# Ledger of designs, part 2: VH-VL binders against q61a42

Target 1, 198 residues: q61a42
Amino acid sequence: MGVSWVFEAEQTAKSVERILEGIGAELMGQFQVDVIPYNPATPSTDYATNIVMHHSKCPQSTFSICPKTDFRVSPKAVCDRGFDLILGKLAGGLVIDNAGKIEINGNEYNIHSDWTVRVGTATQGTTVKGVVVEVEYDPTVIIVQCREMMAEFIKQVFNKYHETQPEIFKITEKPERYSTLDTMWQYLQIAAKLRKKT

## First folded at step 1 (VH-VL)

Design r7 (framework fv_relatlimab)
Fold by ESMFold2-Fast, scan of step 1:
Structure r7 (fold): chain C 198 residues (1-198), chain A 119 residues (1-119), chain B 107 residues (1-107)
Amino acid sequence: as target 1 above (198 residues)
Amino acid sequence: QVQLQQWGAGLLKPSETLSLTCAVYGGSFSGYYWNWIRQPPGKGLEWIGEIYHSGSTNSNPSLKSRVTLSLDTSKNQFSLKLRSVTAADTAVYYCARGRYWLSKYFDYWGQGTLVTVSS
Amino acid sequence: EIVLTQSPATLSLSPGERATLSCRASQSVSSYLAWYQQKPGQAPRLLIYDASNRATGIPARFSGSGSGTDFTLTISSLEPEDFAVYYCQQYSNWPLTFGQGTNLEIK
């Protein structure tokens, strides 16, 4: 997994896919992201909401984040998918919130061999909440090496979306190595925003 | 002081393979797309394709089946091979540096190589 | 593919005059347009990028304007070295395409 920029599109999924086809993007297949809240069974200062996520590019992994004010201070974990992460949360006094689950389903494209673009429709139950796009630069996990070119890619291909730059890209000091958890944080932030839409 | 120097075949027969090489001096090879552009006599410019330091390539759809792009990062060189040439491939061929991501415009160019395809 | 049409095909002017060259795109290219100058026997030289930004070392008499489908390259007062062929190029969509060129010749 490389470095990703995830944002909500104001266009339909079909419209975004036409833009990608117009620039020669090759359809690679389907992708899916799940964002599932786990809430305390009873109100408690000992337990807080945890978000469990899956991304189809990492089919053997389960991601868990307890969202706080920012990525750095949020407790987070990566486990093997079958390693009882969900069971551990249930045993810890957390209950799955199926009504709050956001599921993002769509298509994955490859552009210029170096870029993967995923375009998905976000749903909550049967309700469509929005369109989410993930642009991934595959060759590196070092933000400084791709930050400026990713911004130019977003500006050229998607016009209005360059202002949605992830916070991790704005660090002027030597940035930390990018990881899959940085991608999951972006999806978590967008899903939280989409849940508030009617 | 970035400069591109190119060399290769000048005269080809129909059905042969065109082979051109471009060397980059005085600047960084990484972080840019390296391009080939051609110009038939008395006509305009046609983009052929690009290659990135990673080895990934993109080619003009009209030429994609005949074009092979390669690079040698240790020598800061990149090359074009165009198969099954015809008289329509007669042109001055240029190598050029493009900005990364989608390779938009070309700020440095090689001197050009005239390729003539005749029997 | 996006087609770029340049006009006029040939423009005959004298040194000191103002030159205005047009480039029209078959569909919107936003501001993703560059201009090049080419003299006989030489490679093209980048003049303008992103429709209106002068490249490094390009004299102030060269300016670009426009957006969407209509673009203009202006040379405010022609010098003898400015008589050349000028090409526009779009980089909004694949494949990258160039206009057919405007030949600026001395009267």
Scores: ipSAE 0.000, ipTM 0.457, lowest interface PAE 13.5, mean pLDDT 83

